# Ledger of designs, part 26: VHH binders against Protein HEAT-INDUCED TAS1 TARGET 1 (HTT1)

Target 1, 277 residues: Protein HEAT-INDUCED TAS1 TARGET 1 (HTT1), of Arabidopsis thaliana (Mouse-ear cress) (q8lfw5)
Amino acid sequence: MESLLECFAITDGKCHPDCLKANNEQEDYDACQSAALVAVSLISSARVIFKIDSKYTEYSPQYLVDNVGKEEVEGEMDQPSCQYTVGNLLSYLVENVWTKKEVRQREMDQQRREFTVKDCFEFAFKKGLPRNGHWAHVGCIFPVPPFACQIPRVPMKGEVIEAANVSEALKLGMQQPAAARLHLFSPEFDLVGEGIYDGPSGNETRYVGLRDVLMVEAEKIKGETVFTVQICYKKKTSFVKVSTRSMILPLNGDDESQVTEPACLLVDFCIPRFSIN
Below, E stands for the ipSAE of ESMFold2; O stands for the ipSAE of OpenDDE; V2 stands for 0.75 times the mean of E and O plus 0.25 times the DockQ between their complexes.

## First folded at step 15 (VHH; framework vhh_7sr4_2)

Design u01 (at its last look DockQ between E and O 0.73; V2 from the best seeds 0.76)
Fold by OpenDDE, look of step 15:
Structure u01 (fold): chain B 277 residues (1-277), chain A 120 residues (1-120)
Amino acid sequence: as target 1 above (277 residues)
Amino acid sequence: EVKLVESGGGLVQPGGSLRLSCAASGFTFSDYRMGWYRQTPGKQRDLVAGIYTGGSTTYGDSVKGRFTISRDNTKNTVYLQMNSLKPEDTAVYYCAAFRYTWPGSWEDYWGQGTQVTVSS
């Protein structure tokens, strides 16, 4: 069964042409995809650090995109639809792969989901993660097959450790990369280059949103702690130095009346801590 | 061969000071973040102080304001200045070096440790 499942697994470049087209047309990963990518990277890295894995393992970000935030159905494995049968597979192929669909329902559904890297970690600890080669590539537009529950997952035991501020983040990041969320402003982020991203600089600035990033290094520049983060933005991965001194006023969407405290450009620091036992 | 050698530990009175040194060899010191950790028998090894490659520092809550970590890349040495020592600071102190290379390459090296005893 495992070998058969592997044969039908969709990896990068091996998916349906429509998936490839969709991926090429997409200018950026959405927030969930970004979070999932960061999460699986940090999980894999942490597992190496804690000597759980001997090498970096690519786990499936799309698995997280597909499952995080969904209601858990008890007895899912016992459902007829969850059984791996030739009939189920053929039905899935006929309905989703061989039949041309006009509406990319999967993408629409993904856009409606909101979850964070923290959520991804928690979910992974609960459900485990499949290898990337055993699941659809990130950005796949095809629905999850009913028998997807049969796809092997690597069990993971651990907890999420959070940092409330930059000081705590420095501690967390000492022995492993950490996750953070970065407030992105345009065009300032696009123009930062080798400089320090310090948020909005003028009236023409546009708030893009929060993006998940990996904190990989910290340095002192002119007395300021500056984090180097890895970010995937507009499908380009880069390292950016981010100011921790610059503060912004988060706009709470619907209630303009709530004076929010100034916040650092980087927020929501966390790491996956794996159990050694 | 990678080697971390701690020195400077010993017996000190409460309120006293010690300076620990860790001499590193066998790797590119400047590429590694360095840390001091401490452990008592039966307990987990805890971060005392860390210094990133870029010079940012972090400290355990119990040692903030009393301990200072620094590094000299020209000497491949990391230091821990410990002031106002307390009996609860008694532990084996370990020097450690960490390097992460994306994706998924991790290196950690540890010294053998040096005993610090704070007692009247």
Scores: ipSAE 0.830, ipTM 0.937, lowest interface PAE 0.6, mean pLDDT 88
Fold by ESMFold2, look of step 15:
Structure u01 (fold): chain B 277 residues (1-277), chain A 120 residues (1-120)
Amino acid sequence: as target 1 above (277 residues)
Amino acid sequence: EVKLVESGGGLVQPGGSLRLSCAASGFTFSDYRMGWYRQTPGKQRDLVAGIYTGGSTTYGDSVKGRFTISRDNTKNTVYLQMNSLKPEDTAVYYCAAFRYTWPGSWEDYWGQGTQVTVSS
């Protein structure tokens, strides 16, 4: 079975002609896809850094997108269509890869859920993750195959470690990249270039939302820590320097809805810590 | 060939001070964050202090306020000033260098370690 799966993975995008087209025509930010991509990137990184994997191993973000927050149906695994066989894999591909774009979009819309990178880590520690070649490319294959519960998963044991402040976040990011979420404001973020993103700057600011980021470096400028984060925004991956100063964030358009407590542009720092013993 | 060479370890009395140095070669020092880790027998290595490429520092809880990490990019050297030493600071101290650029582009290098012993 792995030979057949690896044939699809090796040829990347050869499993269905419309797979690349559907992926390229995606316009909307998908928070679940973003969280899953960040989570597997950090899991893959941590596992090689701490010598749990002998080489960088890509795990499936689509498995997280498809399964985080869902309950298993008892007894379903005993049905013939739920067995992990070459025949069931082929039947799944024929029935679902060849379906029209509109059907796949409807199912993707119905499956859109809100979960965080932390939720992905907790799920991975509970259920394990398949390698990316064993579970479909993100956004390409829907719906979830009936035999998904039998696809081999690498077991993972560990815990999520969170940081409450910048000082603790610096500890988390010393030996591995850390996940965080960034408050984005337009047009300020679009205009930052090589400078330091310092959030809203006036009455014309519009709150875009939170985006998952990877904290990868830090520096001290004028006594303040500035994090360098890796972010994918408008389908472009880049590195941005972000201020850590406390400030009042206009997360909405009205004073009644505005947050009145000082906050930081970067929040929700966490890493996966795998069991070593 | 990458080398990290620690020096400055030894025996010191409680309340004393010691300065560790780690001389680096074989890589562009300014691109790497530097750290000191310590290990007691039968335990895993713990972060003592770290310094990022741009100078931000972090410390383990048990050494904060007593230890200071610094770096000199012109000498390719990182230092650990250890003040107010306690018997529980007794360990092998390791110098480490780390770099991250893109996912899957992590590098780490470790020194051989230097013994620090704090006893009467």
Scores: ipSAE 0.702, ipTM 0.878, lowest interface PAE 1.1, mean pLDDT 79
ESMFold2 (binder alone), look of step 15: mean pLDDT 85; pTM 0.837

Design u02 (at its last look DockQ between E and O 0.80; V2 from the best seeds 0.00; counts 0 for: grease 25.8 > 24.2, SAP .733 > .668)
Fold by OpenDDE, look of step 15:
Structure u02 (fold): chain B 277 residues (1-277), chain A 121 residues (1-121)
Amino acid sequence: as target 1 above (277 residues)
Amino acid sequence: EVKLVESGGGLVQPGGSLRLSCAASGFTFSDYRMGWYRQTPGKQRDLVAGIYTGGSTTYGDSVKGRFTISRDNTKNTVYLQMNSLKPEDTAVYYCAAFRYTYPWGSWEDYWGQGTQVTVSS
């Protein structure tokens, strides 16, 4: 059974045959996938910085997508008794492999979880991360198999450090890459090119949402701090310079009465900090 | 071989000034952000000042307004001007270089051997 589990545990990024097709058809990664990608990158980098890893290690972003935000049944993932039984496997196949694609998509949509890079860090510190090769590829649309609990995870010990503003973010991002969330507006972001993204510019602007980004550099342009961020948007990875002077009014959901203070285009700065042990 | 060599440290009276220099070699200096850190025995290494590749600077709270970090890419050197020094500034000061490697790449860091700064009457 161990050998079988080992065979199943090593996916080399492969999952259900239709997953790759589905992923390729997808125009963009969703917010969770983006967050997970950023998170695992920053984790890997941080581990190198702290000399935990000797080199950049690819950890599984899909693992985070699959698990972050789920109600943790105490011990489910840690219990050796995740009974990988033939019965469980068959049930999984019946429910997920032999079920029509339309039904699967609906189920996935219903189970859509929203989480942040911070959530990913916290989860990783709690549960560890599997290597990317030991988990499904990013964009997999199928639920995790019953033997998922048997997939080896690298334990991680650390904490999330947050920055409240741009000044603190500059400090935070000095020794290691930092995460942020970017308020994305279209078409302004699409049109920015080598310029500085400074948010909405007119009535035709559309708010896309918050996207997780990796802060890679900072420069002073005309007295303004401009961050260069790495972003994956529409399945394209790019570097974009982002204004920190431009302010937007956050859309407070249903309560129009709360005067929201203007916010920077970049928010929620954070890093994973690993323990020296 | 990557090398960072600090200089300019020493003994100074309170209120005095020092200028630290860090000469870098063995890598493309302009591609790296540079930083000064300090450490006292038994404590963690703390950021004193940092300068990004784009020239943005950041400072530790305790040194803000007194210290200035600058870089000369033509000389592969980063500087720390320390004014109005206080006894609390006594530490080993380290020069460091950092770089992010695209696309989802590794983080590189290099550190100097450190130079002692002692502020005492």
Scores: ipSAE 0.830, ipTM 0.938, lowest interface PAE 0.5, mean pLDDT 87
Fold by ESMFold2, look of step 15:
Structure u02 (fold): chain B 277 residues (1-277), chain A 121 residues (1-121)
Amino acid sequence: as target 1 above (277 residues)
Amino acid sequence: EVKLVESGGGLVQPGGSLRLSCAASGFTFSDYRMGWYRQTPGKQRDLVAGIYTGGSTTYGDSVKGRFTISRDNTKNTVYLQMNSLKPEDTAVYYCAAFRYTYPWGSWEDYWGQGTQVTVSS
């Protein structure tokens, strides 16, 4: 099977056109893909930084998207269709990648549970992750193949370390990048440019939602800590400076009849900490 | 060649003070965050103190309020002022430099050889 996968590695790797179109239109699934991409990036980085991997190794974010939060069906692992074989790989490709109608229908019927970067780390520590090349060989992976649970995975052991405040986040990010989530407001985020993103600034502000980011640097400006984060938003990767001051965030309309507790624009700081033994 | 050279370690009595220095060369010092880590036999390296490129600092829980990290970018040097030293502070202290660069989470880390600090009477 490894030999067959290596032969597929030199192919164009194109998915079925309708599956590729549906994959490109996964903007409504961006949260799961975003979390998986951040998680894999941090896992790859931490494993090199702490000398668990001898070189930078890319792991599969799509494997996380497809498997985090999925309940195992008892006994399904023993069925012939669930074995990691050349025959099952080809059958999957015929039924789900190469046949237009079946691929489209199955994609529409699938539902994914929303998950976070923390969930991705916990999954990786429990189940391991395949390298990106191994999973990429099947191309479009909607729907998830029955044999996916049996593809080779790199085992990983560790725990998720979280920070409750800016002071703890500074400690977390000293030796490795850290994950966080950023409250995005329109139009303020689109207009920040080279400045500091301060969040909502007026009555015409619209809450866009949370976005996964990498905290990569910090500086102190007039007594305030400002984080630099790497973010992928609207398919563009950029670096943005973000205020860490507490403020009242209008997350649920103009909740004028209720008082919302102050919060920071950056929340949910965490890193993966790998066991060295 | 990148080089980090620690100095200022030694033997000191409990309650005493010590100042560590780390001279850096071979890289643009102001682009790197700097840290002090310590290690006792059989344990992992622990963060003692860190200072980001823009001056933000962080400290390990056991040293907060007793130790102070600072940097001088004109001398390419990081300092660790250690006050009110305790026997539990006995360890090898390492200077480290870190930089995150775009793209794809590129991470650089450099470590010194370490300097012994012994707190005993």
Scores: ipSAE 0.679, ipTM 0.871, lowest interface PAE 1.2, mean pLDDT 78
ESMFold2 (binder alone), look of step 15: mean pLDDT 84; pTM 0.831

Design u03 (at its last look DockQ between E and O 0.79; V2 from the best seeds 0.78)
Fold by ESMFold2, look of step 15:
Structure u03 (fold): chain B 277 residues (1-277), chain A 119 residues (1-119)
Amino acid sequence: as target 1 above (277 residues)
Amino acid sequence: EVKLVESGGGLVQPGGSLRLSCAASGFTFSDYRMGWYRQTPGKQRDLVAGIYTGGSTTYGDSVKGRFTISRDNTKNTVYLQMNSLKPEDTAVYYCAAFRYSTPGWEDYWGQGTQVTVSS
């Protein structure tokens, strides 16, 4: 099995040309800031911080993209085409990685599934994760190999720890980076520069959506907590200071009778906590 | 040559107070968040108090309202004022410094100072 795993790793940088083209055309969020990318970054970090891994080990975000939310089919892994063999690996590579696919146009219409960083952590604790390079890049749209269920995974035991408020988030982020999601508004986010991102500012504001971020630092400014987050947006990684004030956010809801709860720009704080045993 | 040196531990009666200090050297102190952690034998280290580079603080639930963390960037020192001490506060207290580094994480730890709360 080791030789076959090395064969997958060798092809890691040799995705099918049509898959590479499709990946480059995806939006920045889908390729750079997806929940899967944040989740594996935090898992890799936590495992070295808490000495579960002896050195920084990269795990596969593509495995999460391919498998979160899917149910295993009984008996499928015993089929000849699902076995992890040299012949099956070669057939998959020839068809999907090394040979240009003639019907790429239809496959380019595939829709991105939505899941959260928490979903990724829970999945990893239940199923484990393969190392990066043993499972292809995030955002490739060539099909999952039939023998994928037999690729070895590093087992992981733990739980997701969430924060309900800023005070708890400060606690979570002391000893390890934490995940969060940021409400983005245009043009305010693009214009924040060196200042504090304070969200919507007027009638010309448009809600862009939620983006996965890493909470990496905090400071107190005029008695209020401001988080520094790392975000990859429009293919640019940057650090942004974000207000933690509670406010009513103008999201995409038009019902005047609906009660809108006050919320923060940063939500869904969580970290993975691994079991020692 | 990173060094974190804790001091101020010792034996104290229940209800008493202690002040721990941690002197730091070998790194730019103002770039690191600082924390106090404690550990009893057979248990994992628990957060007691933390202070971020810009002064935001956080506390473990069992010490909130009794302990106060502070930092002095001109002296490269972090402090833990411990009031209303209880026997369950008995532990080795560690000073720690942390910084997020893309993609990594820097952590430094002191050797610890014993705090014993006993009649």
Scores: ipSAE 0.715, ipTM 0.892, lowest interface PAE 1.0, mean pLDDT 78
Fold by OpenDDE, look of step 15:
Structure u03 (fold): chain B 277 residues (1-277), chain A 119 residues (1-119)
Amino acid sequence: as target 1 above (277 residues)
Amino acid sequence: EVKLVESGGGLVQPGGSLRLSCAASGFTFSDYRMGWYRQTPGKQRDLVAGIYTGGSTTYGDSVKGRFTISRDNTKNTVYLQMNSLKPEDTAVYYCAAFRYSTPGWEDYWGQGTQVTVSS
């Protein structure tokens, strides 16, 4: 059964050709994909740091995209009873491969879930992660097969540690990569280059949203702590220096009445902390 | 071969001072953030002080205001000035180097030096 699973499972990050095409046509990863990418990177690094893994291991971000935020049906993922049958496989093919693209897209849209890197960490600690080669590529638009629950997952034991402010973030990010979320404004982010991203600068600014980033370095510039972050935006990975002095007012939707406190451009600092034993 | 060698540890009375040094070799020192950690038997290794490549510093809460971390890239050395030492500061102190290298993270650790604060 294991050999059969290996034969029929999506391996080496490959899935249906239409899925790859769709992903390639996409200009940017969505927030969930971005979060998942950041999460698996930080998890892999942390596992090396804690000597759990001897080398950097590529874990599956798409696994997180596919599963994080889903209502946990108790035991569904842990029950070996996900029946791998030829019938189930055929049904899967009929439903997904032979289904019109529009239907697939609609289904995917309905399944869109919002989650953070923190959510990814928590999920990984609970369910483990498969290797990237044992799951579909990032951006896959096809649902997982019924036997996906049989795909081997690496168990992970740990907890999420959060930082409440920049000072704590500096401590948190000292010995391992840390995650943060960046308030992204256009065109300021696009124009920052080697400068310091300091948020909105005028009336023509547009809020893009929160993007997950890796905090990779820190420096003092004119008395200000500036973080260097790694970000994937428009499918381009770059390093950007980000001001911690610049403050923005988060626009909470329709409720003008909730005066939100000014927030730093970088928020929601966190790391995965693995148990040594 | 990457090597971190701590020195400057020893026995000191409460209220005294020590200066730890960590000499690094086998890697581009300026590309690494450096840190001092301490550990007592049976406990986890805790951050004492860290200095990023860009010079930003961070300190453990218990040592803030008393300890100062600095680095000299020309000497490939990181320092920890420890003032107003307390018995609670007794531990093995470790020097560490960290770097993010896409896609991975690397860390190196020294052998440690004993600091004992006792009357």
Scores: ipSAE 0.828, ipTM 0.937, lowest interface PAE 0.6, mean pLDDT 88
ESMFold2 (binder alone), look of step 15: mean pLDDT 87; pTM 0.872

Design u04 (at its last look DockQ between E and O 0.84; V2 from the best seeds 0.76)
Fold by ESMFold2, look of step 15:
Order: structure tokens, then C-alpha cells, then sequence
Structure u04 (fold): chain B 277 residues (1-277), chain A 119 residues (1-119)
């Protein structure tokens, strides 16, 4: 069965054009896709770094988007139409993919859930993940097949390791990239260029929100630790240097009298740590 | 051909000091973060100290304040100054080099040098 899925994926090689078109029409920011993309990147990296995978293996972020936070339906996986068999796969393909019928632009049930990279790691440790080519091609542009829950997944065991501060984050990021979230302020973030993003700087500052990032390097500049993060923002992936100073962040839009605690621009550091059993 | 060669290990009494060196060749040293790890029999390698490409450092909790990592990019060498050594610091110490690029991770390890702290 895996060879049939690989043959289908090899034929396409990429996400279907209709799926790519729909994705390009999405909002600039989608929190669940962002968290899933970061989580899969870190899982793939960690599994190679710690020699669990022999080569870099891409896992499906769409599987995470579709399944994190959902309860299993008892008994659904036992029905014949839900079983992962060559016959059920071929029936799905014949009925929905190969017949050259007009591709119905089905509104995918992309719930507006918000989940974090940590949630994705915990889910992956509980349920495993399918390889990217298998899930993306079957469920991307066609009706989700009834046997989707049975598509093979690579089992994964481990735990999430978090850091509460910059000092601990430096430990987490030494041997692998780490996930974090970045408080974005406009226009400061858009204007950083090659410099250091220092967050809010004046009257015209607007809080944009949190964005998932990969912490990939660190340096000391004028006595301060500065992280280099990889971020996707406004559909562009870039590397940005970020200050780690504690400061009062103006996160409240209309309530300027609210007392806030000092915070860093980067928060929620975590990595996946896989177990060997 | 990538090589990391540790030196400076040996036998020392409690309270003493040692300085480990790791000479690197076969890659652009300044592009790699460097670390010292240690391993006792039957255990996983633990981070002792790390230094990022831009000089930021991190330390294991049990060595903070006693050990200092540094690097000299002109000599392609990373150092570990170990002061106030204790019997629990006895281990094989490994030099490591790491680099991240999107979709890729490189790691290189030395052969290790023994540090023994005993009377």
C-alpha cells in the first residue's frame, strides 16, 4: 500500500495546483499552519540529529492541522470502509481523483482552532506522523477519504522540553534548533533589515501579535544576547536578529493604564526530545 | 577532511584545574558553534559548555561558575578552563561542532580526552 501512495506522490511530486491556489488565497497568517510547519521542521531535524531517522524525512504538517485537538470517534477505525487497504485506496482514487470529473472545490473543514508548537509535539508523540507525500496528496484537494485515519504514520515517542528564560533557551538551542514565539510590532519589525529587532520604539507602534519562529543562532552584541530566528512573515521567510532584553511590552491596544510585567520579545521556547526504547 | 582533536586531559586532585583545548580543521571554524560534552560509562553525553558563533555561552548547571568556554577563531580552537574540579567531574570530555542550515544539520565530534579527578 505504501508503494501505491508513493507512486501517486511521485507522479505529482508537489502539492496539487488547486491546493496551492487555495493556500495562496488564505490569510497572510494562519496560526495552526504556522505551528504545524515549525513543529514538523523541528521533528524532522531532531530525528536526524539524534540518529532516529537515517536521513532527513519530511512529515506532514497538514496532518497536524487536520487532527490536533480532535477527539477520536470510538469504533470508526474498525469499519471496512475506514480500513487502509489497497482496495479502499483504489476505490477512493477512482471515485475522487482518476475519473477526471470536475474537481469540486470542497470547503475543507479547516477549523479556526489555535494550537501551539508544543501541542503539535505532544500530538506527534501520542499519534505519530505520516510522511508528507502520503497525507498531502490524498487529503489536500479531494474529499478526505474515510480511511484517512489509517494512513500509515511513523510512531514517535518523546517529551517536550521547555525553557523559561534566555539562559535555558541557549541550552535548548545548542544541539538543535528550538521553537519560540516572537512578539511582533509594526512598523519596527518591517524596518529591521539587517539590524537588531528591539520591539516597540514610539507612539506609532502597533502590536501585530505572536509569530512562531525557529531560534537558530545566538551572539553577544554590546553585552547583550541576541538570537537569530527564522520567521515566515507576510509570506516571506527570513532571518532576523532579536533582542532578548526584558521590557514592558505594550500588548494592550486600547487599555494603556493596565499594569504589565516585564517580558522578552521571544517567549515559549521548546524542543522535542525523542526517547530511545 | 574534518577533524576535532582534544587535548589537555589528565589526572588531577580535587580542587585543581585543567584547561582543555580542541583544535579544529577541515571546515570554516567561525561558521560552527562549539561545545564540550562529557560522558561517564552507562550514561548519555551531557552538555558541559557551549559557545555560539557570535560568542554567546551556555553551561551545564553543575559546572556553572567553575568552567569557562572560549574560542579563538584565528587559531580554529575552542577551550574549556576547568577550575575547582570535583570527583564528579571525572568523565571523557568530547569537543563538538554544530551548524544549522534550513533542512540540514551538521555535527562533528572529537575522539574525547579523559579527565580524572581523584586523590
Amino acid sequence: as target 1 above (277 residues)
Amino acid sequence: EVKLVESGGGLVQPGGSLRLSCAASGFTFSDYRMGWYRQTPGKQRDLVAGIYTGGSTTYGDSVKGRFTISRDNTKNTVYLQMNSLKPEDTAVYYCAAFRYTPGSWEDYWGQGTQVTVSS
Scores: ipSAE 0.711, ipTM 0.887, lowest interface PAE 1.1, mean pLDDT 79
Fold by OpenDDE, look of step 15:
Order: structure tokens, then C-alpha cells, then sequence
Structure u04 (fold): chain B 277 residues (1-277), chain A 119 residues (1-119)
């Protein structure tokens, strides 16, 4: 059964050609995809650091995209009852491969969930992660097959550690990569180049949203702590220096009345901490 | 071969000072953040001080204001100046180097040097 599963399971990040095409046509990863990518990278690194893995292992970000935020039916993923049958496979093909693109897109839109890197960590610790080669590529628009629960997952034991401020983030990120979320403004981010991204600068600025990033370095510039972060934006990975002095007022939706406290451009610092035993 | 060699440890009285040095070899020192960690038997290794490649520093809460980390890239050496030492600072102190590259994290550790603060 394992051999059969390996033969019929989506492997090596390959899925239906239309799925790949759709992904390639997409200009940017969405927030969930970005979060998942950051999460698996940090998890892999942390596992090497803690000598759990001997080498960097590529875990499946799409697995997180597919599963994080779903209402956990107790035991659904752990129940051997996900029957891998020819019938189930055929049903899956009929429903997904032969289904009109518009229907697939609609279904995917309905399943859109918002989650953070933290959520990804917590989920990974709970459910484990499959290897990237054993799951669909990032951006796959096809639902997982019913027997996806049989895909091997690497168990993970740990917890999420959070930093409340820049000072704590510096400690947190010292011996392992750390996650953060960056308030992204356009065109300021696009124009920053080798400079320091310091948020909105004028009336023509547009808020893009929060993007998950890796904190990879820190330096002192004119007395200010500046973080270098790795970001994937518009499917391009880059390193950007980010000001920690610049403050923004987060606009909480329709309620103009909730004046939120000024926030740093970088927020929600966290790391996955693996148990040694 | 990557090597981190700590020195400067020893026995000191409370209120005294020590300066630890860590000489690095076998890698591009300037590309690595450096840190001092300490460990006592049966406990986890804790961050004492860290210095990023860009010069930003961080300290454990218990040593803030007393310890100072610095680096000399020309000498491939990281230092820990420890002032106002307390018995609670007694531990094995380890030098460490860390580097991130896309898809990779490297960490190297020294063998450690004993610091004992006792009357």
C-alpha cells in the first residue's frame, strides 16, 4: 500500500499541468503561501540547529496551505480510515481533473484561510510535516486527495516562542532564523533598493498588507537598530533593510474609532523551538 | 577546519572582572554573528551576549549593564568583557558563530571555558 501510495501520490512537487500553469501565471504568492514558505524554512533550519536533522530538509509549504486553519475533526488525519482505493482516486480525478476551471477556482476561493507563520508552527508541531517531494507544489489549485492523510509526515515536537519587541527579537533571532511580519507599503518598498525601508512617505502611498519575512541580520545605523529581512514579494526573493524606528498607525478596518497604538514596521516576531528530547 | 578557541576564563572573586576572548579560524569571520553562551551542569545553554555582523548587540537579562560583547574582524576575535561578576555567573562559557544563507544555517561552537566566581 505504501508503494502504491508513492506511485499515485503527488510527488516531487508535481501536480496537474493546469495547476502549474495557474501558479506560474500568478504574479505573487498570497499571504498564506508566503507564511507557509517562511514557516517551513525556519522549521528546517531550526531542526538542523537542534541536531534533529543532519541536513536542511525541504518540508511541504503547500501542506500547510492546505490544512492550517481547517476545522480539526478529531482524528481525521490520524485515522487509518482514509482508504486509498481505486474508486477514491477515480472520484478525485472526476471531481478535480475533469471539473471546469471556474468551479475549481471558486472552490479554492471558498477555502481561503488566513493564517500566520505562528499558526503554521503550531500546526506543524501538532500534525507534523510531509516532505516537499511528497506533496503538491506551492500554489497548487487542486484540493488534496481523500487519501492525503496517508502521506507520511515527519513528527515535530516543540513550541512557538514569541518576542514582544525589537530587543527581544534580537535575542530570539541570535541562534536561529526568526520570523516577522512586515507592513508593506507601495511604492516605498519597491523603491527602497539598498536603502532602508522606513514605511510610507507620502500621500501616494498604498498599503499592501502584512508579509511574512525572515529576520536574518541586524545592524546599528546612526543609533538605530536596522533589521535585514528576507522577503518573497512578487515571487522574487530579496533582502531588505528595515527601520525599527519608523512607526505606523495600523488601520483597523471600518472602525475609525479604534486608534491603535503606533506599531513598528516589523511585528509578530517568533521562532519554532524544538524539544531536544 | 572551523575552530573556535575560548580563553580568559578562570577564578575570580565577586565584584571582579574577566575578559573572555574567542579566536576564530576556518571561516570568514565577518560573515558570522558571534555569541557567548553559558551553561551549568544539568541546565540548558543560555545566551549571555550576541553581536550581529552589523554590530547590533543583545544581552541576557541577568548580565545587562555588566557584560559587553565586542568583535574585531581584523583579528577574527570576539570578546566578552565581564564586570561586576557574581557567583551566579559561574558557568562554562561557550563561544559560538552563526550564519544564515538561503536554505542553510550554520552554527559552530567552541569547547568552552570555565568561569568561577567565588569568595
Amino acid sequence: as target 1 above (277 residues)
Amino acid sequence: EVKLVESGGGLVQPGGSLRLSCAASGFTFSDYRMGWYRQTPGKQRDLVAGIYTGGSTTYGDSVKGRFTISRDNTKNTVYLQMNSLKPEDTAVYYCAAFRYTPGSWEDYWGQGTQVTVSS
Scores: ipSAE 0.831, ipTM 0.938, lowest interface PAE 0.5, mean pLDDT 88
ESMFold2 (binder alone), look of step 15: mean pLDDT 86; pTM 0.856
ESMFold2, look of step 17: ipSAE 0.710; ipTM 0.887
ESMFold2 (binder alone), look of step 17: mean pLDDT 86; pTM 0.857
OpenDDE, look of step 17: ipSAE 0.762; ipTM 0.910

